# Designs tried in a protein design chat: VHH binders against Tyrosine-protein phosphatase non-receptor type 20 (PTPN20). Part 6

Target 1, 254 residues: Tyrosine-protein phosphatase non-receptor type 20 (PTPN20), of Homo sapiens (Human) (q4jdl3r159to412)
Amino acid sequence: IMQEFMALELKNLPGEFNSGNQPSNREKNRYRDILPYDSTRVPLGKSKDYINASYIRIVNCGEEYFYIATQGPLLSTIDDFWQMVLENNSNVIAMITREIEGGIIKCYHYWPISLKKPLELKHFRVFLENYQILQYFIIRMFQVVEKSTGTSHSVKQLQFTKWPDHGTPASADSFIKYIRYARKSHLTGPMVVHCSAGIGRTGVFLCVDVVFCAIVKNCSFNIMDIVAQMREQRSGMVQTKEQYHFCYDIVLEV

## First folded at step 22 (VHH)

Design J1 (from X6 with V29I)
Fold by OpenDDE, look of step 22:
Structure J1 (fold): chain B 254 residues (1-254), chain A 122 residues (1-122)
Amino acid sequence: as target 1 above (254 residues)
Amino acid sequence: EVQLVESGGGVVQPGGSLRLSCAASGFTILEYELYWYRQAAGIERELIASITDSGSTNYADSVKGRFTISRDNSENTMYLQMNSLRAEDTGLYYCVKGYRSYYDERWHLDHWGQGTLVTVSS
C-alpha cells in the first residue's frame, strides 16, 4: 500500500494552473497552492468565470463516475459555488469538513442558519427546508432559487462531522454509511464533493464511492488506478499516506 | 486588483491617540489574516499587530495594552486604535495582507500598503 502511494507521487503530471494564478482569480482560492488544472476546471457561465473546482471523471469496469471536487467556499465565492451547483444540475453536495477545525476556518457557512430565514446572495436565494442531525453526519435539504429567472433547484447537502482535524475517522463504518447515503441520494448532475481544499478528504470520498459502486455491480476495481485517474484531473487527490491507507481499510470493512 | 490604502497618520503629542485605517479592495478582509507593521527611521520593519480570519488578535509587547486592531467587514476596512502614544511609536505604519498555504498550514505575507506616517512629538 505504501509503495503504491509513493509510486503515485512519482506519477504526478505537470499541469497548467494559468486560470487559478490570474491576478483576478487569486483571491478566489482558499489556499494559494491548491489550484485546479486549466483542462479540468469548472467554468462558470457563458464567460467561463473562475471557481476553484475540478471536474473528476473516473472510469471503472466500463462505467464512468462524474464528480465535481472543490474547495470549501469562501465568503466571496458562495454565490459562485451555488452557481456551479445549479449550472451543473447537481442535486447532492457532500461536505467532508466542519466550518471550523482546530480554531481554523476550513469552510464558510454557505447555507441558511435557520428554517425561517433564507440565505440571500447576489444571484441566489437559498432556503433551508429541513435538516436532520445524525450521529456522524448532517442532512440538509435546500431550495435554491435563481433570482433572475425564479427557477428553483432542490439540493441535498450531506455534511460528515466526525473526521478529526488530523488523521482519519475512527469509525470506518460511519463513513461507509455516509458515502452510501450520498450515493443513494444522487439523482442528477455530478456529485459535488468538497472539504477544505477539495483534495484530501474529498479524494478519499470519491475513491471509496467508486469502489462501493464497483462492489455493488460485482465489478473489479483497483484503488491505485482510481486515485491515479483523480490526480490526473486534480492535483493532490488523496493527499496523505494515511488517507490512502484508509481507502484500503474501508474496503476491508465491506 | 488587491489594494491596501492606509490613512489616519499625523502628528500627535505624547500621550495622545490616533486611529489608523486600512481600506482594502480587491479582496474580502474577513477571509484573510491581516497585519500592521511599522518602520522607524533606521530600524527594520516590526510586526505590531495581527488579526486572523477568525478574529483572533495578537500584539507585540511594545504596543500591548495601548493598541487595538479591529476590522469592519461591511466597510472592508481594518483599523488600528493607538492610545497612549510614545515618541518611540514614531514611524511609517503599513497594512499587510496575508495568504494561506495548504501544505505548510501557515499564513504568508502577500501585499503591502504604501504606509501612513505617525509622528509622536512634543
Scores: ipSAE 0.902, ipTM 0.944, lowest interface PAE 0.5, mean pLDDT 95
Fold by ESMFold2, look of step 23:
Structure J1 (fold): chain B 254 residues (1-254), chain A 122 residues (1-122)
Amino acid sequence: as target 1 above (254 residues)
Amino acid sequence: EVQLVESGGGVVQPGGSLRLSCAASGFTILEYELYWYRQAAGIERELIASITDSGSTNYADSVKGRFTISRDNSENTMYLQMNSLRAEDTGLYYCVKGYRSYYDERWHLDHWGQGTLVTVSS
């Protein structure tokens, strides 16, 4: 397993990061060294504006799984984040982080605080319609209204709250249930998946989701191949050897 | 267009006080670690104080208990309150913005202001 991870780390991928490195876009990145490839970045609007986000397509057993992997929104990019979700017609957001972990800010609060006051964006208004707090994750139902047309869009956000500060979850069962619920909730567009940087926990989520779908269909899968596909589309997906090993561990549980 | 503009420097007697301001534009200061650096004539720039994005502060030993760093996120402005000033506090004071690196898990210096001169003289 470790040899596979080391081989993935040594692979040289010829991608460019020009859009994310432009001075005008540098402050839109949570981390200066985590950038989307130019070829797979998610454009915003007609002008193809910048957001730190990547399209990811994973092929396994003739099936294609479509995601957006992105950083946890910054205060200054909350409007861009919601624009991305709506322009791609995504109905599921998987958030695999708490806002603050170990006293360190991992993601800004990008949704309405209460049922009473919507979040006001430039072109949209986001309402929190309902929420449910479970032991390991929180379900939030949002209604997003486009100001110019009155058109409504439903978005379900699923926040996994029990990923430890270091390492991986001790309870694979809870994360499995979380991923299965996210897949069952999916209706339209790519699943939007983020953690803090959008490469580590996000990569684990994507890998395990594809593996689960393969197991359910009695289809073959190769974790190294799945991770290799992801890394071609967003640099550094599945960040650590511990996270890589966890992908195998969770499969053994199933 | 990231810009940092310091103000509030001037001439003050030993034991006096000054408050420096750093007005930021082109970014939201809440998202960043910020710093005050000082440069006296013929000496390298010295870190005086820092404040993290979560609000934690750190000070050089030479100014602990006398200087206080703070910020007002609603005004996008950082401050340095300097009390009990000494002659050795004379220098050009810079406001600095950091950036965050994921793989080394550290903040690094990014943009610098033009500086504001503080002179402590009898």
Scores: ipSAE 0.677, ipTM 0.845, lowest interface PAE 0.9, mean pLDDT 91

Design J4 (from X6 with E33H)
Fold by OpenDDE, look of step 22:
Structure J4 (fold): chain B 254 residues (1-254), chain A 122 residues (1-122)
Amino acid sequence: as target 1 above (254 residues)
Amino acid sequence: EVQLVESGGGVVQPGGSLRLSCAASGFTVLEYHLYWYRQAAGIERELIASITDSGSTNYADSVKGRFTISRDNSENTMYLQMNSLRAEDTGLYYCVKGYRSYYDERWHLDHWGQGTLVTVSS
């Protein structure tokens, strides 16, 4: 497993990060050193505006799995985030981070705080219709209204709340349930998956989701191959050796 | 384009007060660590105050208890309230923006303003 991980790092392909490094886009990145490839970045609107997000396509056993991997929104990019979600017709958001971890802001609150008051953005209005707090994750149901058209879009957010600041979840079973619930909830568009930077925990989610789908379909899979595909499309996916190992551990639990 | 414009400097008597402003554009002040530096004549620049993206503040011992760093999100501006000013507080005051690195988990200095001059003289 460790040899595989090391081999993956050696296979890192040079990519272009021109869009993310433009002066006008630099402040839209949570981290200066985490950028999307130009070739796989998610364009916004007709003008192809910038958001730190990447299309991820994984092929396994003849089936293609489609995701958007993205950073946790900044205050200034919340509107862009919802634009991305709606433009891609995504009905599920998997959030694998808390807003604050270890005293550090990891993600800005991009949803309403209460059922009574919607989140007012420049181009969107987000309503919280209902929510459920479970032991390991939170389910939120949103109605997102585009102000210009009045069109409403239903979106389900699933936030995993038990990933420690450092390391991997103590309970593989809890994360398995989380991923399965997300997959079951998926209806349209690419699943939007984010953590803080959109590469570590996000990568683990994508990898394990593909593996679970393969198992259900009685298809073979190769974790190294899956992660390699992801890294070709977004640099640093499944960032640490511990995260990589955790992918294998989860599979053993199923 | 990121810009930082300091204002509020001037001449003040010892014991007096000044309020410096740093008007930010091209980024949201709430999202970044911001810093006040100052440079006295013939002396290296000194970090005197900082505010994190989470709102935590830190002060140099030389200004602790006298200076207060704050920010206004609505105005996208950072402030430095300076009370009980002393002659040794004389210098050019700079507003500085930070950026965060994922891999080293540190904030680094990014952009500097042009500075505003504070002169404490009787």
Scores: ipSAE 0.897, ipTM 0.940, lowest interface PAE 0.5, mean pLDDT 95
Fold by ESMFold2, look of step 23:
Structure J4 (fold): chain B 254 residues (1-254), chain A 122 residues (1-122)
Amino acid sequence: as target 1 above (254 residues)
Amino acid sequence: EVQLVESGGGVVQPGGSLRLSCAASGFTVLEYHLYWYRQAAGIERELIASITDSGSTNYADSVKGRFTISRDNSENTMYLQMNSLRAEDTGLYYCVKGYRSYYDERWHLDHWGQGTLVTVSS
């Protein structure tokens, strides 16, 4: 397992980060050194504007699984985030972080807090229609309305709240249930998945989702191959050897 | 484009007060670590105050209890309130913006303003 991770770390992936490194776009990145490849970045609108987000397509046994891996939104990129969700017709957002962990801001609060008052953005209005707090994740149902057109879209956000500040969960059970619920909730567009930087926990989510879909279909899978595919489309997916090992640990519990 | 423009410097008597402003453009003040540095003649630039993206503040011992860093998101501006000024506080005061690095888990200095001169003299 360690040898596999080292092999993935040694691969030279020939991708460019020109869009994210442009001076006009640098402050749209939560982390200066976590950027989408130019070739797989998610464009915004007709002008193909910048957001720190990558399309990820994983193929296993002839099945294609489609995701957007993205950073946790900044205050200044909340409008861009909702624009991305609408333009890609995504109905599921998987958030694998708390807003603040260990006193450190990981993601800005990009949704309305209460059922009474919608979140007013520059181009959008986001209504919280319903929510449910479970022991290990929070389900939020949103209606997102574009002000200029009146177009609306239903979005389910699933926030996993039990990932420890450091390392990986000691028990895989709650995370497995979270991923299965997210997959069952999926109807349209790529599943939008984020943590803080959009590479570590996000990478684990994508890998495990593909593996469990393969198990359900009684189809083969290779975790190293799945992670290699992800890394070709967003640099650094599955950040640490502990996270990589956790992918195997989760699979063994099924 | 990122810009930091300091203002509010001037000449003040010992024991006096002064409020420095740093008007920011090209980024959101609330999202970044921000710093005040000062440089006196013949001395390296020194960190005197900082405010984190979460709002936590830190001060050099030489100014603790006398200086207060703050920010105003509606004006996209950082401030340094300086009270009980001393001759040793004389110098150029710089506003600095940080950036966050994922892999080393640190904030680094990014952009510097031009500085505003504070002179404390009788």
Scores: ipSAE 0.731, ipTM 0.876, lowest interface PAE 0.8, mean pLDDT 91

## First folded at step 23 (VHH)

Design AA5 (from J4 with S101T H111V)
Fold by ESMFold2, look of step 24:
Structure AA5 (fold): chain B 254 residues (1-254), chain A 122 residues (1-122)
Amino acid sequence: as target 1 above (254 residues)
Amino acid sequence: EVQLVESGGGVVQPGGSLRLSCAASGFTVLEYHLYWYRQAAGIERELIASITDSGSTNYADSVKGRFTISRDNSENTMYLQMNSLRAEDTGLYYCVKGYRTYYDERWHLDVWGQGTLVTVSS
């Protein structure tokens, strides 16, 4: 397993990060060294404006799984984040981080916090319709209304709250339940998946989701191949050897 | 364009007070670590105060209890309140913005203002 991870780390993938490195876009990145490839970045609107987000398509057994991997929104990019979700018709957001971990801000609070007051954005109004707090994750139901057209879109956000500050969960069971719920909730568009940087925990989520779908269809899978595919589309997916090993650990529990 | 503009420097008597301002453009002050550095004659630039993106503050021992760093989200501005000023506080004061990197888990110095001069003399 370790040798597979080392081989993935040594591969020199051709790709450019010009859009994310432009001075006008530099402060839209939570981390200056985590950028989407130009070829797979998610554009905003007709002018193809910048957000730190990547389309990820994973192929296994002739099936294609479609995601958006993105950083945790900054205060200044909350409006862009919701624009991305709406323009891609995504109905599921998987958030694999707490807002603050160990005193460090990992993601800004980008949703309305109460049923009484919507989040007012430039072009959208986001209503919290309902929420449910479970032991390992929180389910939030949103209605997103585009102000200019009155068009409404339902979005389910699933926040996993029990990933440890360091390493990976000791037991895979809670994370498995979370991923299964997210897949069952999916109806339209790519799943939007983020942690803080959008590469580590996000990569684990994508890998395990594809593996579970393969198991359900009684199809083969290769974890190294799945991670290789996603790394071609967003640099550094599945960040650490511990996270890579965890993907295998989850398979043993299924 | 990312820009930092300091103001509020001047001449004060020992024991006096000044409030420095750092007006920011091209970024949101709440999202970044911000710093005040001081450069006195014959000395390299010295970190005197910092505020993290989460709001935690740190101070050099020479200014603890006398200086207070703060920020105002409505004005996109950082401040340094300087009380009980001493002759050794004389210098050019810089406002600095950090940036964050993921793989080394560090904040680095990024953009500097032009500085505002503080002179403490009788």
Scores: ipSAE 0.758, ipTM 0.884, lowest interface PAE 0.7, mean pLDDT 92
Fold by OpenDDE, look of step 24:
Formats: sequence, C-alpha cells, structure tokens
Structure AA5 (fold): chain B 254 residues (1-254), chain A 122 residues (1-122)
Amino acid sequence: as target 1 above (254 residues)
Amino acid sequence: EVQLVESGGGVVQPGGSLRLSCAASGFTVLEYHLYWYRQAAGIERELIASITDSGSTNYADSVKGRFTISRDNSENTMYLQMNSLRAEDTGLYYCVKGYRTYYDERWHLDVWGQGTLVTVSS
C-alpha cells in the first residue's frame, strides 16, 4: 500500500494553474498552494469566472462517475459556490469538514443558521427547510432561490462531523454510512464534494464512493487506478499516506 | 488589486492615545491573518500585534495591555487602538496581510502598507 502511494507521487504530471494564479483570482483561493488545473476547473457563468473547483471524472468498469471537488467556501466566495452548485444542477453537497477545527477556520458558513431566516447573498437566497443531526453527520435540506429568475432549487447537504484534525475517522462504519447516504441521495448533476482544501478528505470520499458503487455492481476496482485518475484532474487528491491506507481499510469493512 | 492603506498616525504626548486604521481593498479582512509592525529609527521592524482569521489576537510584550488590535468587516478595515503611549512607541507603523499555505500549514506575510508615522513626544 505504501509503495503504491509513493508510486502515485512519482506519476504526478505537471499541470497548468494559470487561472488560479491570476492576480484577480488569487484571493479566491483558500490556500495559495492549492489550485485547480486550468483544464479541469469549473467555469462560472458565460464569462467563465473563477472558482477553486475541479471537475473530477472517474472511470471504473465501463462506468463514469462525475464529481466536483472544491475547497471550503470563503466568505467572499459563498455566492460563487452556490452559483456553481446551481449551474451544474447538483442536488447533493458532501461536506467533509467542520467550519472550525483546532481553532482554525476550515470553511465558512454558506448556509442559514436558522430555519426562520434565510441566508441573503448577492444573487441567491438560501433557505434551510429542515435539518437532522446524527451521531456522525448532519443532514440539511435547502431551498435555493435565484434572485434574478425566482427559480427555486432543492439541495441536500451532508456534513460529516467526525473526521479528526489529524488522521482518519475512528469509525469506518460511520463514514461508510455517510458515503452510502450521499450516493443514495444523489439525483442530478455532479456530486459536489468539499473539505477545506478539497483534496485530502475529499479525495478519500470520491475514491471510496467509486469503490462502493463497484462492489454493488459486482465490478472490479483498483484503488491505485482510481486515485491516479483523480490526481490527473486535481493535484494532491488523497493527500496523505494515512488517507490512502484508510481507503483500503474501509473497503475491508464492507 | 490588493492594497493596504494606513492612517491615523501623528504627534501625541506621552500618556496619550491614537487609533490607527488600515483600510483594505482587493480582499476581505475577515478571511486573513493581519498584522501590525512598527519600525523605530535605527531599529529593525518589530511585530507588535496580530489578529487571525478566527479573531484570535496576540501582542508583543512591549505593547501588551496598552494596544488593542481589531477589525471591522463592514468597513473592511483593521484598527490598532494605542493607549498610554510612550516615547519608545515612536516609529513607522505598518499594516500587513497574510496568506495561507496548505502543505506547510502556515501563514506567510504577503502585502505591506505604506506605513503611518507615530511620534510620541513631550
């Protein structure tokens, strides 16, 4: 397993990060050293505006799985985030981070804090319709209204809350349930998956989701191949050796 | 374009107070670690105060209890309230913006303002 991980690092292909490095886009990145490839970045609107997000397409057993991997929104990019979600007709958001971890902001609140008051953005209004707090993750149902058209979209957010600051989840079963619930909830568009940087925990989610789908379909899978595909489309996917190992461990639990 | 513009400097008597402002443009102050540095004549620049993106503050021993760093997101401005000023507080005060890197888990100094002069003299 460790040999595989090391081999993946050696296969890293140089990509171009021109859009993310433009002066006008620099402050839209949570981390200066985590950027999307120009070839796979998610364009916003007709003007193809910038957001730190990448299309991820994984092929396994003749089937393609389609995701958006992205960083946790900044305060200034919340509106862009929702634009991305709606433009891609995504009905599920998988959030694999808490807002604050270890005293560090990992993601800004991009949803209402109450059922009574919507989140008012420049182009959108986000309503929290209902929520459920479970032991390991939170389910939130949103109605997102585009102000310009009045069109409403239903979006489900699933937030995993038990991934420690360092390491991997203590309960593989809890994460399995989380991933399965996300897949079951998916209806339209690419699943939007984010953590803080959109590469570590996000990569693990994508990998394991594809593996679970393969198992259900009685298809073969190769974790190294899946991760390799992801890294071709977003640099640093499945960031650490511990995360990579966790991908194998979680499969053994199924 | 990211820009920081300091203001509020001037001449004040010992024991007096000043409030410095750092007007930010091109970024949201709430999203970044921000710093106040100062440089006295013939002395190296000194970090005197910082505020994190989460709102945690830290002060140099030389100004602790006398200076207060704060920010206002609505104004996109950082402040330094300076009380009980001393002659040794004389210097050029700089506002500094940080940036975050993922792999080293660090904040780095990014953009500096032009500075504002504070003179404490009887």
Scores: ipSAE 0.901, ipTM 0.944, lowest interface PAE 0.5, mean pLDDT 95

Design AA6 (from J4 with T28I L30R S101T)
Fold by ESMFold2, look of step 23:
Structure AA6 (fold): chain B 254 residues (1-254), chain A 122 residues (1-122)
Amino acid sequence: as target 1 above (254 residues)
Amino acid sequence: EVQLVESGGGVVQPGGSLRLSCAASGFIVREYHLYWYRQAAGIERELIASITDSGSTNYADSVKGRFTISRDNSENTMYLQMNSLRAEDTGLYYCVKGYRTYYDERWHLDHWGQGTLVTVSS
């Protein structure tokens, strides 16, 4: 497993990061060193504006799985984040981080604070319709209304709250149930998946989701191949060898 | 374009007080670590105070208890309140913005203001 991870780390990946490195876009990145490739970045609107987000398409056994991997939104990018979700017709957001971990800010609170007061964005209004707090993740149902048309769109956000500050979960069971719920919830568009930087925990989520779909279809899978595909489309997906090993650990739980 | 504009410097007698301001544009101050650096004549710049994105503060020993860093997120401005000023506090004061990196888990210095001069003389 270790040798596979080292081989992935050594692979030559020729992508460029010109859009994310533009002075006008630098403050849109949570981390200066985590950027989407120009070729796979998610454009905003007709002007193809910048957000730190990447399209990820994973092929396994003739099936294609489509995601958006993105950073945890900044206060300054909340409008952009919701615009991305709606322009891509996504109905599921998987959030694999708490807002603050170990005193360190990981992600801004980008959704409505309460059931009574919607989040007012430039072109949208986001209502929190209900929520459910489970032992290991929080389910939030949003209704997003485009101000100009009155068109509404339902979005389910699933926040996994039990990833430890360091390492990976000791038991895969909670994370497996979280991913299965997210897949069951999916109806339209790419799943939007983020943690803090949008590469580590996010990469694990995507890999495991594809593996579950393969198992359900009684079809083969190759974890190294899945991670290799992701890394071609967003640099550094599945960040650490411990995270890579965790993808294999999950297979044992199924 | 990121810009940091310091103001509030001037001439003051020992024991006096000054309040420095740093007006920020092109970024939101509450998302970043911010710093005050001081440069006295013939001396390298020194870090005198910092405030993290979460609001935690740190001070150089030479100013601890006399200086207070703060920010007003609604005005997108950072401040340095300087009390009980001494001759050795004379220098050019810089406002600095940090940036964050993921792989090393650190904050680094990014943009600097032009500085505002503080002169403590009798």
Scores: ipSAE 0.765, ipTM 0.885, lowest interface PAE 0.6, mean pLDDT 91
Fold by OpenDDE, look of step 24:
Structure AA6 (fold): chain B 254 residues (1-254), chain A 122 residues (1-122)
Amino acid sequence: as target 1 above (254 residues)
Amino acid sequence: EVQLVESGGGVVQPGGSLRLSCAASGFIVREYHLYWYRQAAGIERELIASITDSGSTNYADSVKGRFTISRDNSENTMYLQMNSLRAEDTGLYYCVKGYRTYYDERWHLDHWGQGTLVTVSS
């Protein structure tokens, strides 16, 4: 397993980071050294505006799985985030981070604080319709309204809350349930998956989701190949050796 | 374009007070670590105060208890309240913006303001 991980790091990563490095876009990145490839970045609107997000397409057993991997939104990019979700007709957001971890802001609160008051953005209004707090993750249902057209979009957010700051989840079973619930909830567009940087925990989610789908379909899978595909489309996917190992461990639990 | 503009410097007597302002543009102050540096004549620049994106503050021993760093998110401005000023506080004061990197888990210094001069003299 560790040899595989090392081998993945030795592979040349194609792609350029010109868009993310533009002066006008630099402040839209949570981390200066985590950027999307130009070839896979998610363009916003007709003007192809910038957001630190990548299309991820994984092929396994003849089937393609389609995701958006992205960083946790900044205060200044919340509106862009929702624009991305709506433009891609995504109905599920998987959030694999808390807003604050270890005293560090990892993601800005991009949803309403209460059921009573919507989040007012420049171009969108986000309503919290309902929520459920479970032991390991939170389910939130949103109605997102585009102000210009009045069009409403239903979005389900699933936030996993028990991934420690360092390491991997203590309960593999809880994360399995989380991923399965996300997949079951998916209806339209690419699943939007984010953590803080959109590469570590996000990569693990994508990998395991594809593996679970393969198992259900009685298809073969190769974790190394899956991760390799992801890294070709977003640099650093499944960031650490511990995370990579966790991908194998979690498969043994199913 | 990221810009930092300091103001509020001037001449003050020992024991007096000043409030420095750092008006930020091109970024949201709440999203970044911000710093106050100062440079006295013939002395290297020193970090005197910092405020994190989460609002935590730190101070150099030389100014602790006398200076207060804060920010107003609505005005997108950082402040340095300086009380009980001393002659040794004389210098050019800079506000500095940070940026975050993922792999080294650190904040780095990004942009510097032009500075504002503080002179403490009887």
Scores: ipSAE 0.898, ipTM 0.942, lowest interface PAE 0.5, mean pLDDT 95

